# VH-VL binders against Probable pyruvoyl-dependent arginine decarboxylase (pdaD), part 2

Target 1, 139 residues: Probable pyruvoyl-dependent arginine decarboxylase (pdaD), of Prosthecochloris aestuarii (b4s6j7)
Amino acid sequence: SIFPPQCERISVEEGLKSLSPGEITFAVMARNSTNEHGRLIASSIGVALPADESVYGYLSEHHPYGQTEEQSGEYAEDLAATMLATTLGIEFDPNKDWDEREGIYKMSGKIINSFNITQSAEGQNGLWTTVIACAVLLP

## First folded at step 1 (VH-VL)

Design N14 (framework fv_benmelstobart)
Fold by ESMFold2-Fast, scan of step 1:
Structure N14 (fold): chain C 139 residues (1-139), chain A 120 residues (1-120), chain B 107 residues (1-107)
Amino acid sequence: as target 1 above (139 residues)
Amino acid sequence: QITLKESGPTLVKPTQTLTLTCTVSGGSISSYYVHWIRQPPGKALEWLGVIYYSGSTDYNAAFMSRLTITKDNSKNQVVLTMNNMDPVDTATYYCARGLWFGELSYFDYWGQGTLVTVSS
Amino acid sequence: DIQMTQSPSSLSASVGDRVTITCKASQSISSYVAWYQQKPGKAPKLLIYAASSLQSGVPDRFSGSGYGTDFTFTISSLQPEDIATYFCQQSYSTPYTFGQGTKLEIK
């Protein structure tokens, strides 16, 4: 694989407070949607970044092959998805499994299923409940 | 600008435990990975292990049974503890900052190194 | 563990010369190689990462190339301050491993 990252699960409430723009390569945030009675009706995973432009700039600058900025953006999304899939130990094909309607902010059903988010006991009522963060400092 | 500095004993007797402290300035150890790397005199560099921003650790299997890395974010310090020192453990010990995730970990800021001699 | 083998172990060159050092991995590591410079009594300094990317602040006379198992580090025009030992490192998997080093001396 290209980049199997050393990532950790962190709490939403505590983990992201300590990180500045440019200190996270990417973060995957998971949330549950509930109805007015606290019953789970949907789950989603989004890729959330403190500084989206910083992350894309960082990945573009560290791109191993010369490409245009447009191609570098696509590469960054593929790289982020591949790194996350590798971290979770799942098979992932960016050309088939990426939800391109939502871009980098929404991951495919393979990744959602790997997190088993649909059965949150706490009933977070639409709040982010899980974060996987791969932190990198930008000099 | 980030600066790392190793401190601890320079002489250790065989079978004793080595404790080295890495003090970081200009950056927070809660935001990056800190590695320990050693170099026996005239030999290649040896990676010992890492402590991640979260406090989790990974060790080189060759040292894992006697090596512990811990940190105190409030003091901005990382501590290496190695048990049962032997003369072959004589080396300059470095702490270093890792930039990337595991597979692209390379070391952009290094401490000055501290020579630890293991002798009776 | 991945073994990194450098060649030569030492070399002597004159100021202005083109200097080349090679590094071979025991298995394919894609482009996950870094190169370091170490002067006597000092910590190593990162020069090249990802096989060919120049670290910020490093002079452009230093370069790297390679993919898979064979990697090359080049100094295009040797300067007196370049006299040092040079090490390659694989970043492909833990434990991270280094070459044995190449000692560069001036004639």
Scores: ipSAE 0.005, ipTM 0.508, lowest interface PAE 15.0, mean pLDDT 68

Design N16 (framework fv_benmelstobart)
Fold by ESMFold2-Fast, scan of step 1:
Structure N16 (fold): chain C 139 residues (1-139), chain A 128 residues (1-128), chain B 107 residues (1-107)
Amino acid sequence: as target 1 above (139 residues)
Amino acid sequence: QITLKESGPTLVKPTQTLTLTCTVSGGSISSYYVHWIRQPPGKALEWLGVIYYSGSTDYNAAFMSRLTITKDNSKNQVVLTMNNMDPVDTATYYCARDRGYTVTSGSYFVRYTPFDYWGQGTLVTVSS
Amino acid sequence: DIQMTQSPSSLSASVGDRVTITCKASQSISSYVAWYQQKPGKAPKLLIYAASSLQSGVPDRFSGSGYGTDFTFTISSLQPEDIATYFCQQSYSTPYTFGQGTKLEIK
């Protein structure tokens, strides 16, 4: 397995139900995007992080002078991407790897190769083809 | 906290161009997405398009050929321009905020977020 | 485009009743569904997002459930102020699409 020891590949359906309440986990999801003519235009990796007391505690500690609802969410997304990059031992810039259209981080080259994600022409715009669930400690 | 307000003409003649401005208070449009949605009288909501915090846009294909969304971060305003107005374009036009994600307590957060704050809407009538 | 079909188009209920509205997507959209309340002359108000998550400040008598293509919105004990039109919306892919709406009225 090329996955980090705290990560495992799960089915798309199972992935959305495998995150445990109260544990810090994140899911790495991959999909292909197509245009209106069915041509593949992109592959993307999203990272989803549960929002719970541990995450909010971490954010409060590192942003102690308060934050807006918008900033809290941006910090949580940056945290999720940072945890993924740290888990894989790679450099990641959340500001450059954000996919504006999908509202998710896009790390196709680094993450797809690191997680051995097979890209498929059968993947459609909006469909997730792979889910990898990871349980990690906050940095 | 966050408020949005649409402004612009309430009456447009057929073939004219509509320009509506969405003014945002309590938050910066450089940190989230703004959508335009319309509702013809007595009908369902219809999504028109979005401008992302980067300034990139996506449009509903049905309107793409005549629709432009722009923004000015310094004024905290988003502008919708729609060409060649027709009586069927008569509707209440809304701008709405989208964080680019949403979170659930104790669970997964969702990167696609629904429209959590809306402007009051402005009725635009297209008639000669 | 993903089509969202709501049922019923209208319903009448009494204060204290349990009210259920359904929404069906033309393809699987996971949990990317939101529900809105719209009162006459006003903008829609977000009640539920991610199929089952309650928006901050919304009373807990409102709930949502579902996954894939079939979604349900419930008001556990109808209050007079809940009389409105309710819409579902998919946020799975653009163009984002809404259901036709369900008009809720007093019996």
Scores: ipSAE 0.005, ipTM 0.517, lowest interface PAE 11.4, mean pLDDT 71

Design N2 (framework fv_benmelstobart)
Fold by ESMFold2-Fast, scan of step 1:
Structure N2 (fold): chain C 139 residues (1-139), chain A 122 residues (1-122), chain B 107 residues (1-107)
Amino acid sequence: as target 1 above (139 residues)
Amino acid sequence: QITLKESGPTLVKPTQTLTLTCTVSGGSISSYYVHWIRQPPGKALEWLGVIYYSGSTDYNAAFMSRLTITKDNSKNQVVLTMNNMDPVDTATYYCARSTIFGVVTYYGMDVWGQGTLVTVSS
Amino acid sequence: DIQMTQSPSSLSASVGDRVTITCKASQSISSYVAWYQQKPGKAPKLLIYAASSLQSGVPDRFSGSGYGTDFTFTISSLQPEDIATYFCQQSYSTPYTFGQGTKLEIK
């Protein structure tokens, strides 16, 4: 619901099965690791799909701000959608107030026929890590 | 246009507590992260800590025992409090923002305050 | 803590020169590197984030590259207004540490 209406939610396990190694190349884009207090901030994994499908997506791992599973999922979904849109060349104004998800997604209008992969797990010191991917089919 | 501005005392005596306020205009602090960084005269930048939009914080372990960062979303202000100031804490103190939404995702700090020089001397 | 070792500590170059500064992390940090420009008496300005991404509004003569432990910042054609101190910073894990800085001067 947090993602654009075209994104369907599936589990990380289900999504990774659909992204079989022979058909999809995974690339680690960036990450924030745990600090000395066991807090994971964010990570992203680039996904390249077969050229004939023109599908791109990002796997994003994000810890909760507020340390609940629900908050972790909410923030990670916004982050994944934003990173996908940015990679597709859709600029965001970083000076605008971005606490409205609807506004963020309107700026991501190029994300079409996408799907979401989301799963959360409790990590070190009670932190929740959410892995999320959103992929879009380009015309 | 978003701007950040530091305010507080420019002179602090040893053992006193420093309180600095970062006032944000042109946007809501509930939508991004605010960092505190300092720079002793002629030296490198030193990261002190960050407060996330949720109000959660992370601190540099070297300062954690005497450092607190808080915020008031209704005032658009972030406050740094550091106790037991020492002459070696003399530095220009900056607040800076980073965002998880948009191109500056991985804590590249794209908007900085002008900085305030804090001198610690008797 | 992750240590960022910057080289050289200072350099002199002429207008139009290609200038290269390097930064080495004490452990692998993927692409979590930013580069900042600081002029005397001013706050730092973000030039490059995520090792190679150019900040909006920054001239394209500035570029970054690298992954893992070795990172490079380049000015392809030095201009007089580029005279400043440059810092690298890692954001892979807290504390987010900076390099010691490279002071760039014109010949």
Scores: ipSAE 0.000, ipTM 0.532, lowest interface PAE 12.8, mean pLDDT 68

Design N22 (framework fv_benmelstobart)
Fold by ESMFold2-Fast, scan of step 1:
Structure N22 (fold): chain C 139 residues (1-139), chain A 126 residues (1-126), chain B 107 residues (1-107)
Amino acid sequence: as target 1 above (139 residues)
Amino acid sequence: QITLKESGPTLVKPTQTLTLTCTVSGGSISSYYVHWIRQPPGKALEWLGVIYYSGSTDYNAAFMSRLTITKDNSKNQVVLTMNNMDPVDTATYYCARGPTYSGKTYLVTRGYFDYWGQGTLVTVSS
Amino acid sequence: DIQMTQSPSSLSASVGDRVTITCKASQSISSYVAWYQQKPGKAPKLLIYAASSLQSGVPDRFSGSGYGTDFTFTISSLQPEDIATYFCQQSYSTPYTFGQGTKLEIK
């Protein structure tokens, strides 16, 4: 398994601080909250440089609220892949770019080869958690 | 199997700095998270902080102002440094492994500790 | 910070008894609770994670249940080697917090 060492489980604020200006590293986050009925409500807090509002529209349509923890992870993963592809002007195809054995996306034929997802327990309020998806340029 | 072992001074004077080293065998600290947890005699466990495989850290706010956790991947060692020790800091100090999940293994929060060091008792007295 | 309130603080039981320990979180933590066994002079040993998942190698007389704020740990038939202090821990968010412990003794 190939997992970039720059992806880690940290708070949303610390996740954003870990990005260095000019690095080919993107961090996207999905915040999960549990309402009084025990249902998980997923929302995205995607602040990857540069931000693009069209990405949020796409993912809201395909990953509505009320997701499980597994689906929240998939939402963060899709957000990371979509933002990375959009930023680099490349086409993203999950059927071709997902490596099932390694559990990572590989953007074959392009500069970006893979990314992984790291989970963050930023919540101290007890009703939400943060899932961080991180993408890194591979050699 | 993975083994963790704490080492460092067993006696510290008030106002001194404590330095403890956690040596890991059977696995690489570049692949998972290492936590520091302490237990004062006869008291509950207290989580102090964590160092992620990337080298980033998170600290319990109660200790943040005097606590630093670092690591050296080449030596497979994690180091806890705590400034301005006080008699109330007398405790058994443990390092422990936390699970790391990536890829399709989406566990938003597990935060439990599956492998623990044996612990080292640090007594703070004049 | 999430507070974990554990009860009872101590308990005496006979070999073969069913033993139950409870933990209450100050706010909802879904199923993210772990249970540990600690014998004198030893590090804690993980028994249960995610409220009800049994750690590999742990006897099936140990079990856990609960969701939200109320959690239960059970030993179905107490054995002499089970004499220890048991701790619950919320694994939901940092800072991770533990209950005060339940000291289990044989009558």
Scores: ipSAE 0.000, ipTM 0.510, lowest interface PAE 14.3, mean pLDDT 68

Design N4 (framework fv_benmelstobart)
Fold by ESMFold2-Fast, scan of step 1:
Structure N4 (fold): chain C 139 residues (1-139), chain A 125 residues (1-125), chain B 107 residues (1-107)
Amino acid sequence: as target 1 above (139 residues)
Amino acid sequence: QITLKESGPTLVKPTQTLTLTCTVSGGSISSYYVHWIRQPPGKALEWLGVIYYSGSTDYNAAFMSRLTITKDNSKNQVVLTMNNMDPVDTATYYCARGSTYGSGTMVRGVYFDYWGQGTLVTVSS
Amino acid sequence: DIQMTQSPSSLSASVGDRVTITCKASQSISSYVAWYQQKPGKAPKLLIYAASSLQSGVPDRFSGSGYGTDFTFTISSLQPEDIATYFCQQSYSTPYTFGQGTKLEIK
């Protein structure tokens, strides 16, 4: 069967450093906002798509009022994975198909298309907090 | 701070079904991963399974065929059901909150930072 | 499954001693190890996570180190209240597995 994409959660600094035009990878980026007490009040998730697609069509603003940053990050990553699966036409359940233990996102046993990742200029202003980078297995 | 408390029958006969309830206070189970872990007397801890905030579950393969974990967010309760109990299943059963750690990968370590008091379940005829 | 092997199985030491317990994983688990203290009749208490991170509220005398397959847990100056069984746990993948435990007693 077709192996699902292998993904890594990387820091924004590492993600921006590792992204290159023409690589067969896709990235999910998240931006978190906090209130004056340091509590997360919003998370914006973007997917890096092929150069001729609009990333803004995949941005969503959420308000993760989770108990910890790890829980908030988990929510943002689950949503980002769901958005990516939707874009690829893959049925996806974050708790069934998102295997954190092995660094693999399990999606349906289908080959996904390659994506060219374009670095976001927005990431350079320090507003992005999380990047998920995935390798795509092609036939 | 959160607290967890196990409740349910403490004596089960062989072949019967065990049902334990974990009641959480000070936090919502819709925001936590709740795990079940057991410890036979004088032995090591055994991880049984987890229920995620969404209601999805993962189980230890050794118990998967007879184990079910469910939850009710409105009651803030997580329920463990285990069928076909055997004397070897005699153990103290704990529910615990899982927290995660990652080192720049999607492999996130799970550790248990808050535990219930445990309930001893004895399986005997 | 990943096997966690602890040594020693039991240890007797005096107040003020430096105590070291080791744990070996059957495969590389990076830094995904946690250490717990369990006193008789009580639930386990998290002391260390991510191999070396001290849990909030835990005394500084407890520490952990290691990477890959070999991990150590140290009590720098043993206190009477440290009498307990100590367990390591691999945090890397399900099923999460624990060492068999090290029973610590004071002489």
Scores: ipSAE 0.000, ipTM 0.521, lowest interface PAE 15.2, mean pLDDT 69

Design N6 (framework fv_benmelstobart)
Fold by ESMFold2-Fast, scan of step 1:
Structure N6 (fold): chain C 139 residues (1-139), chain A 123 residues (1-123), chain B 107 residues (1-107)
Amino acid sequence: as target 1 above (139 residues)
Amino acid sequence: QITLKESGPTLVKPTQTLTLTCTVSGGSISSYYVHWIRQPPGKALEWLGVIYYSGSTDYNAAFMSRLTITKDNSKNQVVLTMNNMDPVDTATYYCARGKYDYVWGSYRYFDYWGQGTLVTVSS
Amino acid sequence: DIQMTQSPSSLSASVGDRVTITCKASQSISSYVAWYQQKPGKAPKLLIYAASSLQSGVPDRFSGSGYGTDFTFTISSLQPEDIATYFCQQSYSTPYTFGQGTKLEIK
């Protein structure tokens, strides 16, 4: 396997504290409405959001509105994977194979040091929140 | 569950154009990469090309000059057009979905396939 | 283009046997290999991807290993329903290419 083992789940606070020289820690928050009103909402700390609007089109089709907490987690995972490419300075090209992320990790010498996915179910006003925190090794 | 189904002519004369349609159910092609792969009788699989969710395409260089892949998201259909058919193009033609796996980030493996349609090219 | 050379072209084995099929790439392709099962008249079915990852719903008697240029597909205990042709595929770069296939039959 070319990927390191998945790390255990940690809190966003623990993830943010794990930053070391040569590393960054990122956190992705994804919220999904439990009804037909609203939209998938994403925000990030320590990583860049995709500038290419077609990425959000893909994510919206793959993760439609009215999802469960678990499905909201799937949306956050897809978004985090996409944002890692941007954070690592990889030019995002939506017309290319998404496996480019894996290939670039091997070619650039960059690795994902660990992944931790923390899901927080707050049934506030019909929204689910998922947070992903991960430490990433910089070149 | 996602289902793909190829349709089109089963007999084509040399020099004619082949048009095959892949109809997808259970998922939106605006969210997936759809590939075309063929298999001559008794031979290995041969990758023809892919259309990305964005509508952009990549083709096997061996076919690029005569191959076009398009799609219509509203009909959930992907269309392969191949010009100047030759008897050596006789094969079963498949459309297939590129597998999504967030851990591996891969659309290079084919996890759902159509049943295939045999296209015979003869005079 | 990357060439995938598969061996053997055919083999016979008994129920319960351990069966191995090998694929060799003409250049290093890291772990970008998949294995497919194809029964007569049917479309191929994905069994293994990324050299060693088992596709959801596939029995765990199927496994894969390898890195670089040499890859192995294993059936740990052959069952009657495993009679099929097996193909490897490289997914390192386009055009994606397949091995010539291994026809497996039971003695």
Scores: ipSAE 0.000, ipTM 0.517, lowest interface PAE 15.9, mean pLDDT 70

Design N9 (framework fv_benmelstobart)
Fold by ESMFold2-Fast, scan of step 1:
Structure N9 (fold): chain C 139 residues (1-139), chain A 123 residues (1-123), chain B 107 residues (1-107)
Amino acid sequence: as target 1 above (139 residues)
Amino acid sequence: QITLKESGPTLVKPTQTLTLTCTVSGGSISSYYVHWIRQPPGKALEWLGVIYYSGSTDYNAAFMSRLTITKDNSKNQVVLTMNNMDPVDTATYYCARGTYRYTGSSKYYFDYWGQGTLVTVSS
Amino acid sequence: DIQMTQSPSSLSASVGDRVTITCKASQSISSYVAWYQQKPGKAPKLLIYAASSLQSGVPDRFSGSGYGTDFTFTISSLQPEDIATYFCQQSYSTPYTFGQGTKLEIK
């Protein structure tokens, strides 16, 4: 993994029951959507993510019906990072701005200052597939 | 679905500037990375450059000194400008969408291509 | 720049034959190879990406394998519509580079 030691990619098939408020510095989550459009779990980070035409088009093309769960997970990570950066008002270009370690650390710092991470009711139903979760270092 | 179409002059004289336009339909160029790739008759494909979401560009070093790629999001068009054309620049020019499998990487392959436009450089 | 070398430059095969084309990178590129089919007068069509992943809508007689510097592309049972030139591409770093192509003909 390119993520810091306190960050982990986890499957959310079991409904995000492992996530707790205050334990996560950063969470990038995406819905498993093999025959429907994928989405970030906005309620888990306390913010509404944009659902404009460009995001919808990208999801439709990169999460087409029949795409494997692994492929959907990979695209979901990049899409989630891009959408989260956009929601925070950060210009993000995966080709230039995604330095595997530095980019994630910077995003983790911004999310902890802007949002409260909490468990998502949507995540409880087992439809959500991918999370990058970074532990919050608390006293 | 997404479609790309190249347009511009098919004949250019040596030393002139080539301007080609790629018109995208079915998706917004503010959501995609558009690349320019060319192919001289009977030869291998040659990557020229890309324009990113921000309008930033990367060019093949072999062309950087005479190549400019710009875009107009409102028209959904990407424009390639290449100065000082030479007969060796005779090729079919394509615009293509870059896509990737691995998150957070610049490891692109091309899933949607324009039909190509043949540009001949001769007097 | 990363050089991609294909072999053979051309080959002739019969319908139903198994056809293999190889591509060698001048440095390790992990699994970042794509394969394209190009018919005369047409744009290239993506068949395989990430060395072994089949593009959606592409028949399963096409396959790819390899890692590092050596990659192969296979057509398990050649069909008449497969007559084309095939190209490999490294996706590892800019400038993205392509092999010289393999022209496939039916004998």
Scores: ipSAE 0.000, ipTM 0.513, lowest interface PAE 15.5, mean pLDDT 67

Design Ra10 (from Ra2, 14 letters changed; framework fv_rolinsatamab)
Fold by ESMFold2-Fast, scan of step 1:
Structure Ra10 (fold): chain C 139 residues (1-139), chain A 123 residues (1-123), chain B 107 residues (1-107)
Amino acid sequence: as target 1 above (139 residues)
Amino acid sequence: EVQLVQSGAEVKKPGSSVKVSCKASGYTFTSYYMHWVRQAPGQGLEWIGIINPSGGSTNYNQKFKDRATLTVDKSTSTAYMELSSLRSEDTAVYYCARHKYSSGWYRGYFDYWGQGTLVTVSS
Amino acid sequence: DIQMTQSPSSVSASVGDRVTITCKASQGISSYVAWYQQKPGKSPKLLIYAASSLQSGVPSRFSDSGSGTDFTLTISSLQPEDFATYFCQQYNSYPLTFGGGTKVEIK
């Protein structure tokens, strides 16, 4: 059996250095800036499997309005959970048991190329980077 | 106040099974993973496995995978460890311990421990 | 599996002494190491996590240094209540593994 994925904000400095080979691990890095012209929210997702297997996908969105760092973190966590579930071919439900599934070991090489996130926030301007790490131990 | 209270000492015959309980209080039981660790007399600590009380998902040390079964009863906030096919080498104090993490669910240490349950396997 | 090698296995010390215990991982574990204190007949108690973070309620005389593979627990001025066995634990990857323990004894 495997544990349900957990997603958590981590420091930029700790970053992907915390990932271990042999685990299904996803990391989402969200970077954006806000101004009167709007900015892209650029996110990447990395899958770390046995040492010589990895998959990366990139998401970007035009963000016309500012958002707070806290709201950014909340949305990045939701995004990471959704992308992890989609990549594993399993609906994400934090209260469901995660059983060993035939499909899990066949997720390497899958790239999530398009995903539209609607994000909005009350009037904040800024540049910030949010790093979210998610992990699932292989059974 | 966080407390983990374990069941009392047991004496078992070789080939039998033992089931140890660990009753949690003072926190939301389903919000923290629970581990089981044993310590043979005068020896070091050995990890048995982990359980997620919310969904019941488990992960075991390969050494114990075929003999250990971790379960929970959410209605009583109680975790259980059953170990089958007991041998004299299984004589040890068995602990439950609460998972606390610093980066994601999978990287954690033990912030609270039960008092331990001595299991003696003797013919 | 990651092997944790702890040394010394025992040390005799007096109140007021500086005591140093080392722990070496067989492969890199970043800062994912915790230290526990165990007194006779009692459960282990968390002292330090993430290599350098002191658990609340633990005296400041306890500290850890190191990263990667080499870690050191230091007790700067040993007190009577510190005579116990100490264990390191890696939590970088599963299965979780512990050092063999170091018994700090009265000289």
Scores: ipSAE 0.000, ipTM 0.535, lowest interface PAE 13.8, mean pLDDT 69

Design Ra13 (framework fv_rolinsatamab)
Fold by ESMFold2-Fast, scan of step 1:
Structure Ra13 (fold): chain C 139 residues (1-139), chain A 122 residues (1-122), chain B 107 residues (1-107)
Amino acid sequence: as target 1 above (139 residues)
Amino acid sequence: EVQLVQSGAEVKKPGSSVKVSCKASGYTFTSYYMHWVRQAPGQGLEWIGIINPSGGSTNYNQKFKDRATLTVDKSTSTAYMELSSLRSEDTAVYYCARGLRFLEWSYYMDVWGQGTLVTVSS
Amino acid sequence: DIQMTQSPSSVSASVGDRVTITCKASQGISSYVAWYQQKPGKSPKLLIYAASSLQSGVPSRFSDSGSGTDFTLTISSLQPEDFATYFCQQYNSYPLTFGGGTKVEIK
């Protein structure tokens, strides 16, 4: 699967419980929740992530997701895979399962980092949220 | 070997619906998008829509939004395109085609099915 | 919708010729263009994507240039198996759209 095995998807109500202030969180808003410059709002607390506004701009313009809970979850999964690969320094090959890519690096276990990706979208009955929490072992 | 195998040719009456299947093999079905594209006889290619097999989310060409339904069956690695309210102008070869899921790589098609001819005739 | 206009609609060429096919987008698409080859009775085959990346197994005689709105597919030395119809496709914006096609015919 493309979805990393060290990441866990937590849907709407459980996602809200996971937004504690002490957790390392990376928040991404759906397309209709952009800043005044027309870009997706993305933020992280704690661990420095290789965040690139052009990546988020591209996702908002070309990604098919962001209007429903299911679409938002798939968008967050794609973003988590990309961010995790970048964080680990892994050459990302979309033609390979995650296990095949991750197996290239020997994990020392010396450093464990984590991050959360939070994706929110305004639905017909209010705001809903998908949280993806990832644990990272640095090579 | 990566391949997409589509269902056979269909002849349909105006006003009916058609459902074309596309069976994937040789790769992890949920790791790639699936596009649907049609080609009327002697004409160019027209994009119908895209589906993510992992979650089932879809995005449609607005021209087809009210008539096309894209679905998948993960247990059989099969994608489906259903087109309703058929008209003579819908006579075309319909293709499924694989797309990559991430960033700039999601929206071109690297592997194509053999095509399914759908003829709409009274 | 972004219109993709291909020219010429057809070209007659001989083996060994250099063939150029042009594709013009009605608005800017950066480098988000792909090129496909289609032989009669067959499915399209991806040749080039992202306006420079050659698909695995595609001969090096195929190349692409351009950015923004004007794109060109070049076949540096036409071979017998290259007689086909060629299509450009933009993937910058929904809906995805294709050019009208250019048929490369034997002279």
Scores: ipSAE 0.005, ipTM 0.539, lowest interface PAE 13.2, mean pLDDT 70

